# Designs tried in a protein design chat: VHH binders against Formin-H (forH). Part 11

Target 1, 361 residues: Formin-H (forH), of Dictyostelium discoideum (Social amoeba) (q54n00r34to394)
Amino acid sequence: VSLNEIIDLDREFELLLDKLAIEDPIKRKQMQSLPDISKRTLLEQNKADIYRTVKHKGPIESFADVKSVISSINTKHVPIDIIKTLRIHLNTADRDWIQSFLDNDGVQPILNILKRLERNKNRKRKEHSILQWECTRCIAALMKIKIGMEYIASFPQTTNLMVLCLDTPLIKAKTLVLELLAAIAVTDRGHGAVLTSMIYHKEVKKEITRYFNLVQSLKIEKNAEYLTTCMSFINCIISSPSDLPSRIEIRKAFLNLKILKYIENLRADYNEDKNLLTQLDVFEEELSTDEQLNSQQGTQIGIEDLFSQISSRVTGTPSQQELITLMTHFQRMSSSNLGLGVWTLYNALANQLEDELKIHP

## First folded at step 1 (VHH)

Design r08 (framework vhh_rezetamig_d1)
Fold by ESMFold2-Fast, scan of step 1:
Structure r08 (fold): chain B 361 residues (1-361), chain A 123 residues (1-123)
Amino acid sequence: as target 1 above (361 residues)
Amino acid sequence: QLQLQESGPGLVKPSETLSLTCTVSGGSISSDSYYWGWIRQPPGKGLEWIGHIYYTGSTYYNPSLENRVTISVDTSKNQFSLKLSSVTAADTAVYYCARWGSRYLDTEYFQHRGQGTLVTVSS
């Protein structure tokens, strides 16, 4: 038997991206910047899909009847030990068992537990934290297999309850939730679900703006693994869309929350943490790249862009009042429903003036 | 109290469009708390999500089906519908309409589905 096994995680993950046909350089770089645990989870999903149908028959397990298992966790008072046992089983169960579990609404009792914990947050805090952690780990176990990941990405109620866990005091639980949400967000259907869930998080937690609590955690939390995972999640949701306008829109929310100042503070406080520094670098590099791409797409010059250029050069100068007067003339023309011919006449006059003054167009 | 009921032809010819309607009673479709959609189960196989719609008209489709699927909502009739074009024998399944919660604070946050309707694709 060979005892020598060297696993090159980054190389194996690169090959996975090739197999999944992820060719967008921005999306590929974002996925390559994921924490090791997220990369391992995605690799395990690919591996589990191959080997889940192959099970060595041992003694008959108490989990042979899927419906009875679901019934035992679909009660008002579920013992923590039952959820722990379920979590262990979900990590080892074959594909057919997991498929049956999903088909018989086995996820719903887990979501019901998470929902009850949010409603009764002030009850026996240790019990609540452990139960929340075990339920989150059950979701993580399901996501290690392709059918489980597809199920979770397809049902928004799951991501809605997961985002509510982001305000838990249990650092390891919210770290795991962010890892799972990032994995969901890199899928086509999952990205929209995660963005929608962050809107519901805002509404439910009465945030001033979307992502407020998430960004605030970058200042409050002192756990490097959490901070790395949080930045990775932020980078993931911004960079997942292939289109520049979507990335700019999502990123603007974070820029308005002063995330760049928090990044500066994190660089100072965690100057030797390579994983965190990588995520901070990804945010700033993607911002710079998109700003450059946005400036290069300036061949699509619209009215707003032209006015912005004029206004920036004229505001604060003696010419500002003249510009306001000119705009007032144009406003009156637009509201009078004058035809194309009048606008072309103004253009002809402007061309003649430019020629007389020797101004280059 | 909430009841979802599928209706539509039980037999569709290959290459034609499968059309189903879901009638909702005991609850309003014009609710910001829920998504409304369709899932199916082919004989001897697991459940497959087809897509869902928010009452505002925003739709989310299974990528493997998105070029063939249209889901629409009619808030005046408290109904939503599924159209699946270019059907083949592989589309033979029991089709369920369902409601999913979009917010955790609502008591009706849980998934509800109809009794299902068998659609056979055969000439």
Scores: ipSAE 0.000, ipTM 0.180, lowest interface PAE 18.7, mean pLDDT 76

Design r09 (framework vhh_rezetamig_d1)
Fold by ESMFold2-Fast, scan of step 1:
Structure r09 (fold): chain B 361 residues (1-361), chain A 124 residues (1-124)
Amino acid sequence: as target 1 above (361 residues)
Amino acid sequence: QLQLQESGPGLVKPSETLSLTCTVSGGSISSSSYYWGWIRQPPGKGLEWIGHIYYSGDTYYNPSLENRVTISVDTSKNQFSLKLSSVTAADTAVYYCARSPLEDWYRKLGYDYRGQGTLVTVSS
């Protein structure tokens, strides 16, 4: 069952005039003054043509001219069904067709749609989310071929617009975007693009720090599938670099945003969700492993990181008060004029105690 | 060592639903590093990707099949399954279950492990 109300009819007819590129204000006003039956007839004719195109899945010959396909999506207002048809074709097209599509700048019209959706986000919410979803699926289809993945990983413009989709109310679109970004991030070339895109996201969304909204989503979103994918994405961007210093640096951003507190809350709220628990375990195990490697390689961990490790083990235990007392002693020492000598004396005493207790690095 | 094993009926009648299960042994499905999927090879034709699933339950389907195909995962049994509805003679093929690394996600047929395959014949 569907009903066409006067308000919906006028809105749809306005979109039709945009689609037909009727820009003359006098002609637009004249056409908007048509009787409702005439407006419905024109909409019906246009819908029938679109449905005919979608229903009649043409042979690949209908897509043989790549430039014609690109021209059909490079219009001011692209119908959702045309983008769906493109997505279907991109998933089945051979490497040579995809190469030609990329070479003739076929990705740019898709990016232009995503840019327009970001500008108009307050106006057309349902159509906005569905069109973001279909555009994201076109990008996903391109990523199924090596040349498409390499193209996307090489140009941060694509990932920049993908990260803006993370604010969509459509949970499956957010989830897909994070999954695609994770796939890009595990490539050497794509890792840098994704990190750059998260800076872009911070600037556009006016975040205090990079990853702020992403980490906050771990508290806000109550969808286990999304939470699992979000943690998976975070784990991918941290663990993708082969070098230890890069992993430590990226992880610091998340630790500074108190991600360990959110992980604790997620464990309590989703205690039987094995998939989510696995991603939480991965984060904590990778942290532990890298801290061990950092110690073995003689890499110095910063004072704040060392304190965070100590605090996480001691907070909520009977030893918490003793740690506070010890930190108070250190605060007094730092304010004193006794200097280096007092710190070295404390270290010598600590070393002697550790030897007596058989604590070795 | 990782092994994938298909199971399900070898004969399905036209208009009915094709149901196959893949049992994974020697490794866990609950891994952020891999997708798990189905591919098929009709007699005398090339390999065709059906779809794949992430252990979270996220699915990606071949658009030509998306209205008929459902892939699901059961991490407790270390299994994933394929359901293909409204089958016709054109669905007659050898069906394989497969694992794809996340870094090969962009490769439609880039699988590092596959089952031995199971022949499914659609006939009345």
Scores: ipSAE 0.000, ipTM 0.124, lowest interface PAE 17.5, mean pLDDT 77

Design r10 (framework vhh_rezetamig_d1)
Fold by ESMFold2-Fast, scan of step 1:
Structure r10 (fold): chain B 361 residues (1-361), chain A 123 residues (1-123)
Amino acid sequence: as target 1 above (361 residues)
Amino acid sequence: QLQLQESGPGLVKPSETLSLTCTVSGGSISSGTYYWGWIRQPPGKGLEWIGHIYYSGSTYYNPSLENRVTISVDTSKNQFSLKLSSVTAADTAVYYCARKYSDWGTYLRFDYRGQGTLVTVSS
């Protein structure tokens, strides 16, 4: 659909004249008197130039430009050309323009497109894959700017929709998604968001366990660049936490999925691929190092460390009193003559409750 | 605050070995979460990744430089070093030492780097 199907022609054309800095009243009147077909032609000719060459001139004008861009993509049927033009502009726009774009929820229309594509995925049209690719490239462009990366890392709705793209048939698109998720995972705010998004991926795709489809792709896919990026993403998730217990816990999920067997097969199949071999080496070296550190430091999470983590999250919240009550129950159990049986029964009940409430590890 | 500082000769003759050392302060090289590496920028050209090292001694090198480059680590001095053999005028560049965190896939994702040191290859 054309831009004029959604926006009033005369208003949009007036905004174009403002953007072109046509301030002379006589010239403005002459241009406003042009036939509708001429006005539409000028708007169509200039829409790529609007997105490509926008510069910050002042608060009011920059806000008008941003709102025009967002309105163009905030429609039910977005032309692919508009998304491509937005991508080009996002790669060249100044910081103030990008900040205004983020502040006016410019990311939301891109996310809405990705939501609609996931809802309609069973139709598997070529146009859907291209649109998914271009939307992912817009996110990539935003992540090249610090404020864009911080925005994406802070709003888990973005990473939730990105992980759904991992099942796309377009190998280049899922490679890019993994590269972007890896970059998010190594940020202070982004690691938790990416881990939570992989739980969301499991639920939406009905995986047996978290990371199942990702690890399975190491066997199925024969594209070396994809395999390298996939291993890099896995390494980033595992290595991002500075604390040993967190790395061991995350890595355990991959070890349980028999990733070491797939790594062995990849070494055999891609024995001269330096980039892939580097990522395989990193996985195995960090595993070895962490196993040695775990043996030397005795860093099994102790009762006191677990309680400290729980207490810091719950203190000052309405749940604080309930935690005190639970601890009082544990104190009574520790003083009882019933021994181990009481603790195992309590754990069995807790496991059933967690299953009912859909609490994920 | 973490600081990295390059040191070594600013002039190297063709066919000789370029040798640089990076001194790390405000953080330990012996941490298991970091790699330590070298990148360079020839005049008027882009950045080129040379290689990086883990504190255990495991090394990863740019394939184009692999036969000429050696990176080593000295955890007792909190330093790591670069040796590039058989240098030519093409090796003239500003050399940076850098830290790589959390298995970043590209040299551009090094999170800290030194101020850089100019090395000129000339007779």
Scores: ipSAE 0.000, ipTM 0.149, lowest interface PAE 16.8, mean pLDDT 76

Design r11 (framework vhh_rezetamig_d1)
Fold by ESMFold2-Fast, scan of step 1:
Order: structure tokens, then C-alpha cells, then sequence
Structure r11 (fold): chain B 361 residues (1-361), chain A 123 residues (1-123)
């Protein structure tokens, strides 16, 4: 899966409008209202201008000196227009220029801007959201080139800051972040980085569990493009691993957050949205397929699933205190590192007790 | 007060398994506020994250290394360990163990790390 598969027609057309310097809100809205055929025709006519790797002429006087460009963005207060100009240049720069930009830590000033915006979150001004959006678009531009995508996928600090942007009120910015994270997650190098960054997100945002805010957004947000992108991201992180146990483990987190109920509600609320319905279908079909494969391959139920079943049955009953006592015994055994033999002994004792009590599966 | 110290063989033959241990002193490894990991630096190159482990036992590995890496924890000895299988000359590096607080802004930012141990892969 490539980045182009995730970035849809409307996103590419938005880049065309930026390239043509169409910033008048009325004119931009009129052009965005064109039929898909018209948008595709305009993109094809201007493809060389959008996708060529040749230097783009912008307000920045010279792009020949990579270090000077990096210095211009490595300041405490970077004007939005400079970041916009950089974003345009990154979309057209040749591979050697981008390599030099990465080698001279050109990504770090962009990350520093995102860090400052997160620290100043309580000050929220329109300018902050626009600057966050333009920085995210610079990262998107870098990811169009393999070396940039590999750089971003290889460093957890980049994806850690990207996931913090998911809390932005600017719907188009968090939609883009999810698109980029999905593109990273389907790469060989990036899946683990994205999973690690979602744990970081949980800790920083004080979520009760990983993905809590992401899943809650399926209930809260009413933007169909965002909802489709969010489901696509969830599907990408679950389906990216080739091995069944990994897919089951990742999907389990979403099932425990009752995602199936949210999917049911989304089907009711968006019954004619073909793109969203496709992503909902993908989630449920992959779940069914993997559950069938799991039963055929003999993959065992996980510890967390077993405990959840036991806990739900005994919590609020007289047996709750006895379960706590049993878990305390197991916790002490796990902390002792006495090895496999102790656990097999406990299992042998449990088997004998079950025989006495005539408990059979 | 908290100190991390790497230990293990400095020479490993190609195709064999590289094994390193990190001993933690002055603090407990059983803390939900931190994760414990391994990073390496090949001669003349930058730092590369290998993987980390949480107090829950959950592990996360660099995707480029994930089929060769195992990280485990021994809470009774206050240690955690790295095993990297099927090594080649490209695995020659200084290996560091490290602790990181999850609310830091940097994935490569570590609250503490060991002094590092050089592992050379040669026949």
C-alpha cells in the first residue's frame, strides 16, 4: 500500500488549487464543487506542475542552500507564509535536495513548531491551528518521496508528535494526520512506530486505554470524511501484520472499546455513504475471516480475554474477594521468576480439583 | 542515583545470537511510569532504536529487526535483556540500555541510559 492509495481525489485537487495560488474562499469553494470528472481532467492537465521533482519558484529567495532554508524555519517565531513556501518547495524538490534537507535535520524545526503549539494549547488562536496544518502538510510532502517516508517511519519522535495533533479542533488537520499515520503503519518499518506512538498518546492524554479517544471520535465527530479516514486507519493498523496472532491482538483493543456498537450506529447515520460503509464492511469482514482462521489453526484465547470473562462474571458477587486473593498468589509467583515448572504444577493441581468437582468444558 | 549497566560478550560470530543484559540499580524496574529499552550506534552512524518493554511485559520492536529481536525482563534481579539472532557485520555497534518516561516529547529521549558496550560481529 502506497501513500497515493490513501490520499483521495479531493486532496490532490486541493494541492492543485494551492499550486495555482487560488486562495479566494469563494473561488476555491466554486472549484471544489466541480464534478469528479472535471477535477480529474484538471489534475491530468497540470500533472507535470504538481508532481515534477524540479525546483519550484517561491517567496524564499534561494533554495540552493539547504542550510539557509533550515535556518529560516529554525526560529522561535516562524511566519506561516515561510512554512507554506517550504511545503510547496518540498512537493517539487529533487531527491538530492530532500536528502540534504533530511541529513541536515530539516525535520527537527518542523517538530519543534509542533511541540511549541502543543505546549501553548490553552492559548488556542486561529493562527495556531493554521500553523499546525501547514507543518503537517510539510510532513505529507516529505512522505511522497521514499527517503522521506523511511525517515519519518524510522524515528518515533516524529510519529509521537503527529499523534498529539489528533487532539486538534481543526478537522482537516486530524484527518490528514490519520491518513499519514495509516501510510506509515502499512510500511514494513512504520507499523511498530505507529503502535508505540499510540501508547505514547495514551500516556500523554491520560487515556484509560490505548485508542480510547480515537474510538470515541467515531461517536462524537459528524464529518463523514474524517469518520471514513479514522476507520481506514484502524483497518490499516489491524491488517498490516501478516501473522494472525498480531492482528487478533491489535483488533482485541478495539473490540474491548465496543467499536462494533459504534459501527452499528455509523451504518444507521450514514446509510448512503459508500466510502464509509466500505471501511465498516472491511472491519467486520476481516474480523469474521480471522475468527474462522483462528478456530482452524488452533490459536488459543489470550490472557486478557480470559481475565475479562472471569472478572465480568465474579465482580459484584461473593466470589470477588476470592478472585482477588487468587490473583495475588499468581502475582507473587510471576514476580519470583521461578520459571515454567511452578505454573505447570499449579495447572496439575487445578486439573485434579476440576476432576473432583466434575467440571468439564 | 539510578544507574543502568550493560553486560555481555564483546565479540559474536556471524549467524549467532547476540545476548546482552542491563542491570538497574538505585530504582525499581517494576514501574508503570517508565519503559525500558535498547538502542545502538554503529561506528560513524546515528542512533537506532531496537525495542523496549513495559512493566506489563508488553514488547515493541523496531520493524526492521522484529523477526530477530527478543527483549525480556527479570524483576527479581532488577534486569532486562536483549537477544538479537542471526547477526551479521552490520550489527556491529555500541549497544545502550535505557529508561524513558512516556510523557516526554521525544521518542529517542531517555531519562537514563547506560555507558554502552561495544559488540563486534566478526568471524
Amino acid sequence: as target 1 above (361 residues)
Amino acid sequence: QLQLQESGPGLVKPSETLSLTCTVSGGSISSSSYYWGWIRQPPGKGLEWIGHIYDSGSTYYNPSLENRVTISVDTSKNQFSLKLSSVTAADTAVYYCARQYLRSWEGYSFDYRGQGTLVTVSS
Scores: ipSAE 0.000, ipTM 0.139, lowest interface PAE 19.6, mean pLDDT 76

Design r12 (framework vhh_rezetamig_d1)
Fold by ESMFold2-Fast, scan of step 1:
Structure r12 (fold): chain B 361 residues (1-361), chain A 122 residues (1-122)
Amino acid sequence: as target 1 above (361 residues)
Amino acid sequence: QLQLQESGPGLVKPSETLSLTCTVSGGSISSSGYYWGWIRQPPGKGLEWIGHIYYSGSTYYNPSLENRVTISVDTSKNQFSLKLSSVTAADTAVYYCAKDRWTYSGLEYDYRGQGTLVTVSS
C-alpha cells in the first residue's frame, strides 16, 4: 500500500529551484546533478519547510481594533510572525482601516523596528534579514493605496530608514527596496525624499560619495533581477525631473562613479538578458538625448540672454566703455573672412585667463 | 487593489465535506508566478497551512491533511475552492484564502481574505 507516485522528478525539481529562486546557473547545475534520492529528499523537506513556516506565523490577531494592532507591534521584542500577519492584513484592508492606521501612527513602530535593526550589531543574522524584509513588505503594502503612498512620500524618515535595508545580504529585500524607492521617486514630493535618503545613506554607511555603494553593487552582484531593478531605479531617479538641469546634475554623480564602464561590463556578461539590456539602453539613450538638448539650449537660447545679463551688470559702471571696445573687436571679427579660427583663439585665451584667476571652481 | 473573499456554509456536520470558495477581484487568477491557497486558524491556536495551487496547476497539501484536501480553480469565474472531506470538531476554524509566493525566507502570504468561521457541529 506504499503510494508510489510516478513524479516527473526532474520537472518537479526544476519547479522547486524556481520557487526557491535558485538563479545562479552554476548552483542550479550542481543541484540538478544531485542523485534522484537527494532530489526526492529535498522535495519532501520543502513540504516540511512550508509546514514549519506556517507554524511559526502564530495566531492571527483581531484586526478590527487598529489601536490593539499598533500596540502589538509597538514593543521592544516584536515576533516576526506578528509583522508577517500585519503585512498580510495591510494588503487586504479597506481604505478606512488604513487611514485609521496612519492617523494612529501605525507606521512609526515599523520604522522603530528598522531603526533598532540598524543599531543592532547582529545585522547579518537570518532573523535580522527576515525582519527587515517583512517590515519593508509592510511599507510596500501601504504604498499600494494612494493615502499610504502620500504618507510615505511626505515623511523623509521613512525613505531614510528604507535605504538602510540596502545593506542586507538578502537579495530579494534589496530588490524590493529599490522597487519601492523608484515608485516613490516618480511622485512630486517623493523624488526629493529619495535624493535626501541617499545622502543619509552616505552618512550612515560612510560612503566616499552619494550612490557609491549602489554603483559598486553593479559590479559585485550577480543576480540579473537585482541588476535590472538597480538600473531601473537609477534611470527613474535621473529621468523623473522634467527639467534638463536637474537630470544633468543627478546623472553627473553616476558618470563620475564610472557607471558607463560597469554598463559595458554588464552588456558583456548578460548579453541575452532582455530586461537588463533594456535598462542599459535606456540609460545610454537618455544620456545621448539630454546631451543633444543641452547643446541646443546652450547655442540657440543663451546668446541673447547672456548679452542682456552682461549689459545690465555693466551699463552705468566704469567697465561700460571696455565692454563697448570688446564688442567692437568682436564685430570686426564677425565681418572678417578669418572664420572659426579667430573665435577659437579668443576662447583659448579667455580659458587660460579664467584658469589663472580661478573663476572656474 | 487585489481582493479575496471567502464564501461557504458556516456550519458543517461531522463526517461531511467542507466546501469553501474564494472569489478574486481586482486581478486575474490566471496570472503567472503566484500560488493561491488556503490557511486556517483553530480557536486559540496558530495558523495552519492547508495547501495551495500554483500557476502551473500543481497542487501541494499539508501532509497532515493531504488525504482529505482538494484545491481546484475555476478560471471562468475567477475563483478557487477548497474541499475538506470527513470533517471532525478539530476542523473548526476561521478559514482564509490567500495569494502567495515562495521566497528565500519561505512561503509568504502576500494577500488574504477577511476569513470565514466554519464550525463543525451537529
Scores: ipSAE 0.000, ipTM 0.197, lowest interface PAE 18.2, mean pLDDT 75

Design r13 (framework vhh_rezetamig_d1)
Fold by ESMFold2-Fast, scan of step 1:
Structure r13 (fold): chain B 361 residues (1-361), chain A 122 residues (1-122)
Amino acid sequence: as target 1 above (361 residues)
Amino acid sequence: QLQLQESGPGLVKPSETLSLTCTVSGGSISSRSYYWGWIRQPPGKGLEWIGHIYYSGSTYYNPSLENRVTISVDTSKNQFSLKLSSVTAADTAVYYCARYDSWGLPDYFDYRGQGTLVTVSS
């Protein structure tokens, strides 16, 4: 049974199916077989619809004055208990209260806490990880309703600060952040914000390349739910763009980080985990499909056309002689008895150089 | 226009394997957006989900049928198939192939074949 530390995902999803009056055994079993990210998206959509049409029912512990709540969290030293209380309230508050909270810049103090935690990450690490977790849960609570999701998607600084939680030792916080980022990434406007946040993560964490720490976590982490969520997130950011060049460009970053080798290892280590295996299959088959489409588009560019483009740019420059020398090497290779293997070796070396120089045409 | 057509023997003997093929036309089975699957309706009973497959070969099966069911995909022929082993009279039903959403609400299906009756008798 899958657990989300905020909610028991499978239990909450069963309750959703009951609430939607889905009594058809076929629909119910199909829905139960959905990836966790799809289940979470449906849960959030249902919560947003409830908040749009009716107020949440049940006992609500809340502060009457929205501005006093914001003032309580807009201080340099915010107690963890206050953030926990806010998180509980955000999950049960009515739409009007949430709208007032957003209108009075209630999200900014939460973002300020995350920014300070990154600055002071080497002090009181356990307490800081818990505070990052509670702040992330507050953002999750806001994303459950349409007005909150729209607000968060409209402010790129939110996703930028959320990714700072990816290096926390608290696995449940990493899992939640990836779930939230994936939900944002499936929207056209949110996709760009998520890609930008991963550039921000690289700069802040001093990664050698974007996604380095994320991909390494596939080797390091041993939590199946996290691994499935991580692969789901990767699949979402690659597949969200409708255009082939964007998908190829995003996927190239992961391929250059040797993700296929880690996928092979995950298949061996988690051979009976159907959810994880499904996400691994999605990655590899999307790669195969896009490579086939790219090859079909590439066949429109012949050797002569490609050479004429290179020649026109290089003729009359100092690089002309180097091109002639390279072509001479290729001529000798084409006359050799070594065959295909030599050409693939040259391509592998070219790929290494392009990666080192960070060339992405 | 997307169309799904079931084909295969209408009569299967007890203990043998039931084998059906679904041919997809007007759309590609090699789509990351959809799952492809099988459902059945025994006489006088409700619909029963058998399983579905992603074009990669990843499968989800009804737990009550999992040990007897194999669903496979042939992207070169734009087809997917069902094999149900060790059949009994209880497996007599109208069998449908269907397309399912992979990322949204998995409504029963957005496209379905017309169905084919399979009778298990000697």
Scores: ipSAE 0.000, ipTM 0.118, lowest interface PAE 19.8, mean pLDDT 77

Design r14 (framework vhh_rezetamig_d1)
Fold by ESMFold2-Fast, scan of step 1:
Structure r14 (fold): chain B 361 residues (1-361), chain A 127 residues (1-127)
Amino acid sequence: as target 1 above (361 residues)
Amino acid sequence: QLQLQESGPGLVKPSETLSLTCTVSGGSISSSSYYWGWIRQPPGKGLEWIGHISYSGSTYYNPSLENRVTISVDTSKNQFSLKLSSVTAADTAVYYCARGDLYSRTWSPYYYGMDVRGQGTLVTVSS
């Protein structure tokens, strides 16, 4: 019921085509085949045109004075219709208006709303979800212009509050947040901001490790558009760095969270979804390519890296105690004056066991 | 700092082909992480996505324009180009080139394609 008030994009878009008097069946079919984001953009642009021509523009009387607009949203209680009107205007405002809005701290009231919603999220579920959605759309509108994107990428407080929205029950809102974070992550300053914000998310949400909730959503959520966007975001943050060590380190976090098992399950559950399959293919192809590059550079995996991988996979399982016992044996051996021969004997025994069990390294 | 700059004729005659080039400086278009595309804004209307191309040459076009649009990349010149055939007065717009996220191949570049954008070039279709 709470989600039934999500904008029905297809119905809204049909009404737009009717309003624009697009009656040609061929043209109408072409318009209807546009991606979801394109349809949303066209709807926002047409609503903004209406507001520009209407004598009364709803809760915000005039957009000529940027400071007055900011004052109208910088109150203890902001009606949702004010935020909707602002969102429509931000989608069509010129560069100079947007620059003035940014320079006069117009983003801060939007962030204050998101912060307040996070603190009081159990008070009114429907109102909270709709207001989160509208605030996120205002951020999206700002990001459509270079100065807005650069502003958002330069101020980590914005991405910090955006990542908190990932826990919202409103699937469209968390999907949009991931789309925006992915766009920020591929910019020069934005990648670091997004990585830092995911650390902030871990701290606030009391995650076991960074990205835990994000990766778990790949198992929990059954919305193909969300799953595709989530994988796209993961691919963006891993592949954005040009240097191999950075990509390996970021990807390691996801591999340690068993993402490859979830990818296997997603392939089985969504075998006909071309968009999702493309993102799954990208993850696996980039992993394979980087593993080849890493082996060609002759870099040997260090002891701490190997132990970290083993520990992350075994901790919390019944095998944890056996690993502790094995490490205790190795500690005793390393504390003695025993030479190379004992380590080579252990390696020979391990090779025999792996062959017997048919385990490939 | 990455910069994109559009270049091409400001006036095109009806039925001719509009040809625009985007020059990329401060970064490489051969990176596997990005796609490169075109968006336009007709006077008094909203932004319209035209299409984009990946580093490998894979293209995705707006269905309303796909019969008339060709986007190509020249990695040796660090440039990518738009050709729009059979133009009419309805094609009069400010044209922008943009960079976006490659991994959102099936999604509109409206959200991703705005991370770096050119300043725009006005193209008028008139006899």
Scores: ipSAE 0.000, ipTM 0.138, lowest interface PAE 17.4, mean pLDDT 76

Design r15 (framework vhh_rezetamig_d1)
Fold by ESMFold2-Fast, scan of step 1:
Structure r15 (fold): chain B 361 residues (1-361), chain A 123 residues (1-123)
Amino acid sequence: as target 1 above (361 residues)
Amino acid sequence: QLQLQESGPGLVKPSETLSLTCTVSGGSISSGSYYWGWIRQPPGKGLEWIGHIYYSGSTYYNPSLENRVTISVDTSKNQFSLKLSSVTAADTAVYYCATEYRGWYSDLTLDYRGQGTLVTVSS
């Protein structure tokens, strides 16, 4: 990369922060510390605002009626130009408009488009990839606002359809998806959703194991920005849980796929790429640290131990009957064919309630 | 949830090293969700970012200070520290420790900050 390209990126990003009215010195410095790929992604999303690109006559003429906008995208054959117009609007819309969009179930038509593209992926492949890209950018625009981020992080069905975009030939699209999933994964609510979505990805794409295609991309893809983002996503999934057993379990999946050999190869192929090398270092350092902690003392808390603790406190109290009722619901869930996703959804709801009640150790 | 508390000498002589510690409570510093950082505010001036560290040891410093600043982490004590060498009167400021999310969306950034500690550089 030339010095002029580096200077241009930093200058343009400063203009973006000014445009977004980010005046908090801490938030501004945090944004300026983002990887170059994250900066480029944000600049691309806001390009129309920064460069004042000429607006073409869009298929959606008015955004005053949110329900009409949603109806325009809730059809079986949605033109790409309609989704592009929506994406541009979502990047500039105020909080009240976005709230109305979410309240009127505006995300569902976008998810329906992604679901239909997966079913018809062998038709008009170029248009499919572009439409996946534009839908992903709409989701990214919604995630800029806290209410949109909370909506997307709360329900595995949203992230389930986002992960289907990882098979796109557009490097920038799969890079953006991984950035968004990493952002979701660092939240307690969103971490479970992302893990569940990777199981869904395995089922739909018929992977041998979860993360197989993701890890293989470290060998196949020759784009340094993508590789850095992919490693960053993997690191976020593994490091997000505060408890050692969860980190060990998640990491085992990657170790079983021989990720350490791919990391060795990436070090050789990209020996001067500081951003990528940092993410490779993070993976190996965290592995070493957790192995040391695991060797000292493992806390093995099983289902039976947890239930024994709960039962000893609740038995003989007025709460005993409510516990029996809850366990009966869980028994019915365990016999259902709905799988991991339902348990993850229940955990997300429980986390939200506990946060409101301030029930944290 | 998370609480951050600065500690260290309030007075440092010119040419010596300024040393501060941040103690983290209500959560583990070994969380991969955060960078752990330092910012300062000189009297009558705006905030200046000093640097941050990831718990694995990876550091990022303000270019204006990088030849003088070292940030380190001690996961066993749930602490991270700042050392600023060769101090002058210009380094007199209120110093804060703070978290920074590794994610790129600002809405995911939980700006936990200590109360700040005044460090005066004088003889």
Scores: ipSAE 0.000, ipTM 0.185, lowest interface PAE 14.3, mean pLDDT 77

